# VH-VL binders against Laminin subunit gamma-3 (Lamc3), part 19

Target 1, 177 residues: Laminin subunit gamma-3 (Lamc3), of Mus musculus (Mouse) (q9r0b6r508to684)
Amino acid sequence: HIRSDFRHGAGGWQIRSMGVSKRPLQWSQSGLLLGLRGGEELSAPKKFLGDQRLSYGQPVILTLQVPPGGSPPPIQLRLEGAGLALSLRPSSLPSPQDTRQPRRVQLQFLLQETSEEAESPLPTFHFQRLLSNLTALSIWTSGQGPGHSGQVLLCEVQLTSAWPQRELAPPASWVET
Below, E stands for the ipSAE of ESMFold2; O stands for the ipSAE of ESMFold2 at other seeds; V2 stands for 0.75 times the mean of E and O plus 0.25 times the DockQ between their complexes.

## First folded at step 10 (VH-VL; framework fv_ivicentamab_arm2)

Design m2 (from g11 with heavy chain S53E; at its last look DockQ between E and O 0.48; V2 from the best seeds 0.00; counts 0 for: pae O 9.3 > 2)
Fold by ESMFold2 at other seeds, look of step 10:
Structure m2 (fold): chain C 177 residues (1-177), chain A 119 residues (1-119), chain B 110 residues (1-110)
Amino acid sequence: as target 1 above (177 residues)
Amino acid sequence: EVQLVESGGGLVQPGGSLRLSCAASGFTVSRYYMNWVRQAPGKGLEWVSIISEGGSTYYASWAKGRFTISRDNSKNTLYLQMNSLRAEDTAVYYCAREGRSWYEGMDVWGQGTLVTVSS
Amino acid sequence: AYDMTQSPSTLSASVGDRVTITCQASQSIGSWLAWYQQKPGKAPKLLIHKASSLESGVPSRFKGSGSGTEFTLTISSLQPDDFATYYCQQYYSYSPETYTFGGGTKVEIK
């Protein structure tokens, strides 16, 4: 798995805008502050990029800390790779919880086409081509929940991958017969 | 092209049950957050329930325990099972699609189906 | 609790008038507010999302403004096709699980 947990810094994450100079990302040992301005995205470091085909069909998992009385903000995961681009919404929403206490919430973004039909098709091959040379992985949100105390923090980002079988399979003669 | 068509409304007695259907065409329901919204005669719009892409469901507090949102992906159809119906549930029921980016509001609506709860 | 208070409830106007409709949220909802138009016997139609972004095909005479708790929909020169009921809706609150609509503003021919 590839992870950022922010215990020792911003983990190479940056605020990105269309060609403007970056501004400081606010972080703490509890996470990154999700306080993005219009036109900004939170951009992942190189360890999340490149050939990520082993993550096809697996989730990207975001762990958020939501303040008392708050709710998770709307979030998109944006991907670019191999000349392709797409945006993902969470695969499921977390169950409602008591909002009187700070809480951790996980959002999952499945790296796979989900249906036999689509309005803007990225066929299975095209999604895997995007992942063969991932050039950007970004989180977009306008940040804070409605006017309650505290701030929403991004506590962890995990890119899940299937464990590759590194050992050689039985010789070809076994698989032919 | 993109269309939602509700059906299954009608007259039902208090305490009765009814299942509404919402047939989608031109898009795949499982790729969108799908909503039910109702409108009592002469009144405003009231949100009822939502189902996420992954199948998580959420309800207005007054609907919990009585209404169940679901979908059948093989039929590209959204459902609302309504139980223990009351006179206050009399309304036109709309299904509505949220824009895929979350921030776009409910961009596609059906024409609605009338549910009347009375003796 | 993200209650939406919409005013006025009814508004009489003539073709060519500038019309302003107000929506007040009980707590800040940032910019996550949509405006819908509904004609009698028809489904609602999305006009504006994210407080000020016009949907494709919506005439430029419609303008959304506001952030936080106060929002307005302005029609700069009312046309015959604009006589309808207008609803605001917050869509930022995730928990408690609810989207909240305003009570509506009916725009009638004076």
Scores: ipSAE 0.007, ipTM 0.550, lowest interface PAE 9.3, mean pLDDT 78
Fold by ESMFold2, look of step 10:
Structure m2 (fold): chain C 177 residues (1-177), chain A 119 residues (1-119), chain B 110 residues (1-110)
Amino acid sequence: as target 1 above (177 residues)
Amino acid sequence: EVQLVESGGGLVQPGGSLRLSCAASGFTVSRYYMNWVRQAPGKGLEWVSIISEGGSTYYASWAKGRFTISRDNSKNTLYLQMNSLRAEDTAVYYCAREGRSWYEGMDVWGQGTLVTVSS
Amino acid sequence: AYDMTQSPSTLSASVGDRVTITCQASQSIGSWLAWYQQKPGKAPKLLIHKASSLESGVPSRFKGSGSGTEFTLTISSLQPDDFATYYCQQYYSYSPETYTFGGGTKVEIK
């Protein structure tokens, strides 16, 4: 799998706006602050890009730290590749937890053709083409968590890969049992 | 066309159980966030429960432990299992769909099914 | 908790009037608010999502505005088909802040 955990830096993540990135990330050993302005995205470094077809049908997992009394903001995962673009909503919600304490929450984004309502939908096989040359992976949100005593932190991003050897080609026609 | 049809409502005694069904057509129920919303006679809308695309569930605080949202992908159907019913659970129950790729609100609703809890 | 306070609970208006309904969230919900219309005996109908985005097929006389904690639904020229109850709803987060609806605003003929 490919991951950023931010314990030793921003991991090559950048705030991206139209054109070029102009604003530095707010990083701490606990994570990246998710306070994005309008038109901004949190853009992934090169290790998440390129040929990611082994992640088809697998989740991208965001781990967040949410302050007391807060909730994860609405988040889109945005992907661009092979001249295509797609935005995803989380496929899994976190379990209910005690809101009076800071807590860790995971959001999962399934990399699979699963929505007919998506902006620029990818029917039949086009998700694979997008993942064959991924040129951007970005996190977008316009919401803010409750309270300024603490803010929502992005603690980890993981791109899950399928077990490579489990997807060996089916038996060839000359080797059938 | 895209459609939701609820069924399974009726008269039930306090403490009883009832399972509501919501049959979907024109879309795949497991590819969307799906909600239950209720409305007591003469009252406003009240959110009950949600199931995500990945199967994560949340409930209103008053429904936790009594109500269970689930789905059957082979039947393209959403369910609400309601146990330990009380008079205050009397309402029309709607199922409603949300978009997947970006937040769009509840864009498709069924016509609802009436649940009456009375001795 | 993202409690939604909707005002007024009832309003009387005439055809052609400009009508404004307000919705206040107990905490900021950004722009993650929807407006629904409901007629007697029928299911709710989505009018507006993301505070200001009009749903397809909804007349342009409906306008949503606001962000943060204060939101409005405006009908610029009330039509006979617009006499109904209107609800706001937040959908900001799933965990553990559940969705909530406002109490509703019944728009009736003066």
Scores: ipSAE 0.052, ipTM 0.642, lowest interface PAE 6.4, mean pLDDT 79
ESMFold2 (binder alone), look of step 10: mean pLDDT 90; pTM 0.927

Design m3 (from g11 with light chain S95E; at its last look DockQ between E and O 0.48; V2 from the best seeds 0.00; counts 0 for: pae E 2.7 > 2)
Fold by ESMFold2, look of step 10:
Structure m3 (fold): chain C 177 residues (1-177), chain A 119 residues (1-119), chain B 110 residues (1-110)
Amino acid sequence: as target 1 above (177 residues)
Amino acid sequence: EVQLVESGGGLVQPGGSLRLSCAASGFTVSRYYMNWVRQAPGKGLEWVSIISSGGSTYYASWAKGRFTISRDNSKNTLYLQMNSLRAEDTAVYYCAREGRSWYEGMDVWGQGTLVTVSS
Amino acid sequence: AYDMTQSPSTLSASVGDRVTITCQASQSIGSWLAWYQQKPGKAPKLLIHKASSLESGVPSRFKGSGSGTEFTLTISSLQPDDFATYYCQQYYSYEPETYTFGGGTKVEIK
């Protein structure tokens, strides 16, 4: 599994925009602020990219912290790879919760082929092709107010592998080099 | 052609139960967010329930505990189980599809099925 | 969820008139608002999504605008087919009551 948890900073994530200028991500001790401007998206660091075929059929999981009285905004996950591009909305949402308290929620984005065609003998591997050389993973949203107070925070991003609990036996110390 | 067809409406006494069906053609129900929306005679639209593509469900506060949204992917059909019906549940019930890759609102609607609760 | 206040509730107009309908959200919903048209005896029809994006096949006389808490549907030159009831709907929140509709605006021939 590949993770960014943001407790100690932006984790290599950056704002990606159509323009030349970069602005720094706004961070609080509870997470990364989702106050994006028009044309901006949160771009993932290198560890999420490259050959990610083991994540096919698995979710990208976003953990958010939502303030009292707030709601998670609509979030789009954007992927680019192997000359392909696509966007996803969450496939699984959290169970309903009491909104009068601060809460953490998880959104899941399934990395699996989506059929748009009425009729096509299309290969089932469009997603696999994209994941074989992932060049961008980005988060886009809008509808958040200015500043970080009372706003939704991104607390964690996880890219899930098909081999859960796949940790090998602890290696001998000299083998890890 | 993308189409939704509701069925299962009818006359029911207060306290009774009814299950509505929404048969989909031209697309796969489990790939979309699906909604139930109702409209009492002469009144406005009222959202009832949603099921996400992954099966997560949410309900209007007045429907929780009485109504259950579900789907049968092998039959490409959405359901609304309605229990403990009341007179104020009398309405036309619509099923509606949301866009998949974009938050595009409810782009496909059925023609509705009438539920009447009275004795 | 997010309360949607729609005005006016009823509007009388003639063919060719410019019609303006407003919708106000109790909290910011960004651009996550749809407009629907419902003709008597028929199911609602999506006109505009994401506040200002016209659904395919919808005449260009329909225009949506606004963001945040205030939104407007404008019909630039009312046609006979446009006498209907119009609803706004937020699709920003999916907790704890996922979506809400405005109360509707009935556009009548006068």
Scores: ipSAE 0.474, ipTM 0.765, lowest interface PAE 2.7, mean pLDDT 81
Fold by ESMFold2 at other seeds, look of step 10:
Structure m3 (fold): chain C 177 residues (1-177), chain A 119 residues (1-119), chain B 110 residues (1-110)
Amino acid sequence: as target 1 above (177 residues)
Amino acid sequence: EVQLVESGGGLVQPGGSLRLSCAASGFTVSRYYMNWVRQAPGKGLEWVSIISSGGSTYYASWAKGRFTISRDNSKNTLYLQMNSLRAEDTAVYYCAREGRSWYEGMDVWGQGTLVTVSS
Amino acid sequence: AYDMTQSPSTLSASVGDRVTITCQASQSIGSWLAWYQQKPGKAPKLLIHKASSLESGVPSRFKGSGSGTEFTLTISSLQPDDFATYYCQQYYSYEPETYTFGGGTKVEIK
């Protein structure tokens, strides 16, 4: 699998906008500030792009940190590749948690036709074609305006593959940490 | 034609159970977030429950533990199982589809089915 | 919870009037607010999503505005078909169990 966890930098993620203004991505060791302005997208670095057909039928997983009293904002995952563009809504959402505490939540975007936002006629195998030459993977959201109880952070992005690299790691201990 | 049709409402005793159905036509239920919303006679709209396209479910706090949202993709039908019914659950129950593009709100509603809880 | 406070609860108006209905959110919901129209005995009908985006087939006299915590629905020239109850609804959060509607505004003929 391919991962950005932001412990040692913004991981090559950038704000992409159609407007002329460019602004720096706000980053901390706890994650990226998920406070996008209208027309902005959070754009993935090159390691997420290219031939990603092994991720077909697998999720993109976003891990967010949500402040007490807050909620994950609406999030759209946008994919471009092979001359095609797709927008996805989360297919799998976290179980409900106690909102009185800060919490980590995961949103899953299954890379499969059933996750597409609109029912529209598209070429057969279009999703797999898009993944054969992925040229953009981006995150769009809004809603982090005045009156919010705190900041929502993007803590991790994982692109899951049928053969994740963790299968090559040394044997794990008998206890989980 | 896109349509939602609720059924299964009726008169029940307090403590009883009902299963509401919402038959969808003109679209595939499993590609959308689907909701139940209720309205007591003479009162406003109250959200009850949602199921995501991937099957994740959430409930209003007063419904949790008593109501269960589910769907049957082979029948393109949404369900609400209501248990331990109380007089305050008397309402018209609507099913509603959320729009997918740009989070468009609840763009398609059924005409509702009346549930009356009375002894 | 994202409580929605809608005002007024009842509004008396004449055909041709400009009417304004407001909603206040207890916390910021960005632009994730919808407006619905409901006539007696009928299901609600979506008018506006994303605070200001008019649904197809909805007359242009309806206008939504606002973001964050303050939102308005304006009907520029009230028509006979517009006498109904109007609800705002946040759809910013479905987790926790906090989707909420405003209390409604009944627009009645004077």
Scores: ipSAE 0.506, ipTM 0.780, lowest interface PAE 2.6, mean pLDDT 82
ESMFold2 (binder alone), look of step 10: mean pLDDT 90; pTM 0.932

Design m4 (from g11 with light chain S28D G30S; at its last look DockQ between E and O 0.51; V2 from the best seeds 0.00; counts 0 for: pae E 5.8 > 2)
Fold by ESMFold2 at other seeds, look of step 10:
Structure m4 (fold): chain C 177 residues (1-177), chain A 119 residues (1-119), chain B 110 residues (1-110)
Amino acid sequence: as target 1 above (177 residues)
Amino acid sequence: EVQLVESGGGLVQPGGSLRLSCAASGFTVSRYYMNWVRQAPGKGLEWVSIISSGGSTYYASWAKGRFTISRDNSKNTLYLQMNSLRAEDTAVYYCAREGRSWYEGMDVWGQGTLVTVSS
Amino acid sequence: AYDMTQSPSTLSASVGDRVTITCQASQDISSWLAWYQQKPGKAPKLLIHKASSLESGVPSRFKGSGSGTEFTLTISSLQPDDFATYYCQQYYSYSPETYTFGGGTKVEIK
C-alpha cells in the first residue's frame, strides 16, 4: 500500500493550479486543510505515481475528519497517465453517523471503469494503460464554504495494491490432501 | 436510447406496502448513482432515496425505516420497497439517474408511477 | 439541511420577455446547483448543472448564474415552449437526506 498520513508533514502534497504560483498547503498533525479555491487541486507526491498497475480494481481511500454538523464536500479523484486523463467519483457513500461531534469518514475511489465519469465505450484496457505510467493523482474539492462549524481535514490517503498471496511452492506429487 | 420506466404504483390502504420498480435501458444501473424522487399532487419535488454505484444507500429522514432502495443488476432494475404507507406518501414517484460526474445533477428521469394511499 | 428558497412562486410573462427566476440557499453551496424544467404531466428535465453549465440540447436562451447562496435562471427571450414550472436543486453534500429542491416557479402566459 502507498500511504500519506500527515503525521510528519504534508507528505509532499501540493496545491496545483493552472496558474504559475502555488499557494502554501495548510498542514497539521490532524491532517491537511481541504479549503481549496476555484481551479485548485491537491496533487499527490511521486510515490503515488509511476507504474501502479497493481492498484487496478482496488480503491484509493481518503480518510476525512468532518466537523460537527458538517458533511464531506464534493470530492473528485483525478488521474493522468499514458496520455489519458480520467476523473472518478466516490464508489461509496459514508454510513450515517452522529453529527454532533467531529467524525472520521472514508471515501473510496475504485480504480476501475465503474468509477469513471466518462461514458462508454473507451479504448480497451485504457484504465490499466493509464496506471502503467501514472503522471498525476490529484484531489479536487469545493472546500467547506461558509456556515460550517469547522473545517474538513484530509487525514490519510491510501493507494491500495493487490498484493498477491505468496505463491505456494509446487506441491510434491505425493503430498495431496 | 437511455430510458427509465417506473411501475408498481396503485391504490393502497394506510399501513399497506408497495414495491416500485424502475427498469433501465441504454445504460447499466450499477455504474450510476440512482435516486427516487416524489411529487405530491400539486406540490413540488421531494428527494426520497439514493443508491450509489457501490451499493451504499441513504434515505430522507421521513423515509428511513419504512422505505428500502435496492437494485437487481441482472435485470438492470431499481426498486423501492415502501412499507407502513401513510396518506402523506401519496405522490408520483420518479426514478432518476445522476450523471456519472457527481456534479451533473439528475440527467435522466422516468415518467413516474402514481401511489395513492387512501382509505 | 440546505433549504432552497425559490422566487417568485408564479410569474406571468409574454413571448419575447426576459424572465428571471431566483433561488436562495440557506448555506453556501458553492456552485452545486441544478435547474430543472417540468411541464404538466411530465417528468422534470435537467436544464443546467453546476449553476451555469447548460445540459446538452438545452436552448442557449437559458442561462444560469450565481454562486454561494444566490442563483438565477434567466430566459433571454421567452418562447411558447418555455411556459412550465422551474425547480432549483442543491447537491452539495454526500449526505443525501440534505438534497433539497426549491418550491418551484410557475411561468404562465400573461
Scores: ipSAE 0.156, ipTM 0.678, lowest interface PAE 5.6, mean pLDDT 81
Fold by ESMFold2, look of step 10:
Structure m4 (fold): chain C 177 residues (1-177), chain A 119 residues (1-119), chain B 110 residues (1-110)
Amino acid sequence: as target 1 above (177 residues)
Amino acid sequence: EVQLVESGGGLVQPGGSLRLSCAASGFTVSRYYMNWVRQAPGKGLEWVSIISSGGSTYYASWAKGRFTISRDNSKNTLYLQMNSLRAEDTAVYYCAREGRSWYEGMDVWGQGTLVTVSS
Amino acid sequence: AYDMTQSPSTLSASVGDRVTITCQASQDISSWLAWYQQKPGKAPKLLIHKASSLESGVPSRFKGSGSGTEFTLTISSLQPDDFATYYCQQYYSYSPETYTFGGGTKVEIK
């Protein structure tokens, strides 16, 4: 799995805006502040990019810390790769929790066609082609409107892989036939 | 043309079961969040259940344990299994699609199917 | 929980009137509110999402406004087709068990 947990810094994540990424992330020991302005996205570092076909059909998992009485803002996961661009909606939602306490919630984004925001005429296997050369993985949010109940922190991002490590692969077999 | 058509409503005795179907056309059910919403005769709208595009299911507190939302992607159809029915479950049941983004409200509704729970 | 209080419950009006319906949220929901129209024996129809964005095909005499806790639906010049029941609905939380509708406002002919 590929992970950023933000306990020790911004983990190579940057704010990306239309054009150059100039504004620094606001980091705390509890995570990244999810206080994006219009036109801004959180852009993932290189370790999330490249050939990620092993993550097809697996979730990208965002762990958020939500203040008491608050809720996460609307969030999209945006992907670019192999000349394609896609926006994903969450594929699962957090269960209800006691809102009187600060709490952690997870949003999951399955990396598959069922998570895409719109149906479009695209080449066969376009999602897998995108993942063969992923060039951007970004988090967009609507930002924080007036009356948002507090600060929402991004505490962890995990890109899940379906394949085990090489040493865990089943042994080769031979059959005389 | 985008359409939702509910079926499977009818008269059921208290304690009985019923399965509602919602056939979708003009779009792929598994790419949208899909809802059930009910309306008792002469009353307002009440949210019942949702299934996410990833297949996660969520219920109103009064429906948990009695109702089950599901879908069959090969038939492009949403279901609501209702068990242990009570008189207060008498309502028209609508299926509804959330918009192109899950932030856009319920943009497509079926015409509803009536469920009547009485002796 | 994000309870929605809708008022009035019933409103009598004439064709051409300006009609205003109010919906209050128990907590700040920013702009994440929808308005629906429902005629007797028919399914609800989405009019407005995100508090003020008109759905395609909805006449421009319908206007949504508000943010935070107080929202209004205004019909600038009531037409015969507008006699119906109107519902607000919040969708701010990722916990859909908190999706709630207002109690409805029936708009009737005087």
Scores: ipSAE 0.173, ipTM 0.687, lowest interface PAE 5.8, mean pLDDT 80
ESMFold2 (binder alone), look of step 10: mean pLDDT 90; pTM 0.932

Design m5 (from g11 with heavy chain S101K; at its last look DockQ between E and O 0.53; V2 from the best seeds 0.00; counts 0 for: pae O 3.3 > 2)
Fold by ESMFold2, look of step 10:
Structure m5 (fold): chain C 177 residues (1-177), chain A 119 residues (1-119), chain B 110 residues (1-110)
Amino acid sequence: as target 1 above (177 residues)
Amino acid sequence: EVQLVESGGGLVQPGGSLRLSCAASGFTVSRYYMNWVRQAPGKGLEWVSIISSGGSTYYASWAKGRFTISRDNSKNTLYLQMNSLRAEDTAVYYCAREGRKWYEGMDVWGQGTLVTVSS
Amino acid sequence: AYDMTQSPSTLSASVGDRVTITCQASQSIGSWLAWYQQKPGKAPKLLIHKASSLESGVPSRFKGSGSGTEFTLTISSLQPDDFATYYCQQYYSYSPETYTFGGGTKVEIK
């Protein structure tokens, strides 16, 4: 799995904007402040990029901390790769729970065509092709900053892989000369 | 060709249970967010419940614990199980498909099925 | 919760009139608002999504506008087929209680 949990820094996450603004990312050991202005996206570092085909059919999982009385804002996951661009809606949503306390919730974005905001028709195997050379993975919201919507923190981002992080030792029969 | 057809409404006594069905045709129900919406006679629309494409469920606060949304993907059918029914649950119940993009609203509605709760 | 306050509750108008219906959200919902039309005995029909985007086949006399907490539906020249009840609906948040409809606006013949 590839993970950012923000306990040791912003993990290479950056605010990406089509404009010229160089607004600094607000970070704490509790997470990244998810208060994006209009036109801004939260862009993932290189470890999430490249050949991520092992994550096809697996989720990207966002863990958020939501203040009392607040809600997760609408979130879109945006992917670019191999000359394609896709947007995903959440496939799994958090379980209902008491909103009068601070709480952690998870949003899941299945990396599969069922979660696409796809425009038909698309090339055959387009999702797999995108993941073969992922050049951007970013988080977009409605552009709500701190204030009216409350303060929501991004506590963890996990890109799930079909292969566990620990590797098996190869059997002797796998070594061919 | 895209169509939703509700069934299972009827007369039931207070405290009773009823299961509504919503048969979908022309699309695969598990690829969409699906909703239940009700309308009491002479009143406005009231959102009841949603199920996401991945199977996550949410309910209006007044329905939580009494109503259960579910689906059977092999039958391409959405359900609403209603328990502990009260007179105030008397309404026409609609199922509705949310457009594939999460900001396109409920683009397909069924004709509704009437639930009457009385002694 | 995201309460929707819709006004007026009833509106009397004549064919050809310009009609404006408003919705107020209790908290900002960005542009995540839809408008529906419902005629007596029929299911609701989606008119507008994302505050201002017309659904396919909806006459151009219907216009949605607004963002944040204040939204309007305008009918620029009321036609006989437009006498109906109109509902706004927010779809901004899935938790704690997801979508909310406004109370409705019935447009009647003056």
Scores: ipSAE 0.408, ipTM 0.736, lowest interface PAE 3.0, mean pLDDT 82
Fold by ESMFold2 at other seeds, look of step 10:
Structure m5 (fold): chain C 177 residues (1-177), chain A 119 residues (1-119), chain B 110 residues (1-110)
Amino acid sequence: as target 1 above (177 residues)
Amino acid sequence: EVQLVESGGGLVQPGGSLRLSCAASGFTVSRYYMNWVRQAPGKGLEWVSIISSGGSTYYASWAKGRFTISRDNSKNTLYLQMNSLRAEDTAVYYCAREGRKWYEGMDVWGQGTLVTVSS
Amino acid sequence: AYDMTQSPSTLSASVGDRVTITCQASQSIGSWLAWYQQKPGKAPKLLIHKASSLESGVPSRFKGSGSGTEFTLTISSLQPDDFATYYCQQYYSYSPETYTFGGGTKVEIK
């Protein structure tokens, strides 16, 4: 599995706006502060990229810390690879919990066509082709929350994978046969 | 043609049970968040329950423990099992599809089915 | 929980009038608000999502605005087809046990 847990820094994650980082990322040993503005996203480091085909049908799992009385803001996972781009909504919602305490919750983004936000069918194997050379993985919202001092922390990001990260996509022979 | 059709409403005694069905056509229910929303006679809309594309379920606090949302993907059908019914549960019950993009609201509604809970 | 307060409860207007309906959230919901139209005996119909985005096929005389806690639906020139009840609904966050509707605004012919 590939993880960022933020115990020792931002783990190579960065805020992007218009494709260029313009604002420092706020982190602590408890996680990254989720106070994103419109047009901003958290961009994953290289270890999440490359050939991730063995993560197909597996979740990307975000662990959040939510303050008392709060809920996670809307979060989407954006993927780019092999000349394709797609966005995912959570496949699983956070469990109902006692909101009077700070709590950790998980959002799961199943890397499968059922999580896609697109309404139209895409070419056969498009998801797996995208995962064969993943060039971007990012977390973004389509709406605005509080400023940079938002109250929700991103504590962990996990990509479920059976194989080590690769520098480039594997040969396509398996995919086309 | 995208369509939702509810059925299974009717007259029941207090304490009774009903199962509502919502048959979907023109789309696959498992790709969408699906909702139940009710409306008591002369009253406003009240959210009842949701099932996510991955099968996670949530309920309004007053429905928790009495109502169960479910779906049968092979029949492309959403269900609401209602138990321990009370007079306050008398309403038209709608199923509604939430747009495939999370932020699009409930874009397709059924016609509703009437549940009357009366002695 | 994100309670929604909608006003007025009833609005009398004539064809051609500009009407404004307000919806207030008990806590900030960003722009995560939808507006629905409902006619007697019919299911609700989505008009606007994300506070200000018009659904396909909805006439341009309908306009949504606002963010945070205060939202408005404006009909710039009321038509006979617009006499109906209107509801706002919050759908903020991925914790939908907090989904709520406003109490509704019935727009009646004067």
Scores: ipSAE 0.422, ipTM 0.759, lowest interface PAE 3.3, mean pLDDT 81
ESMFold2 (binder alone), look of step 10: mean pLDDT 90; pTM 0.930

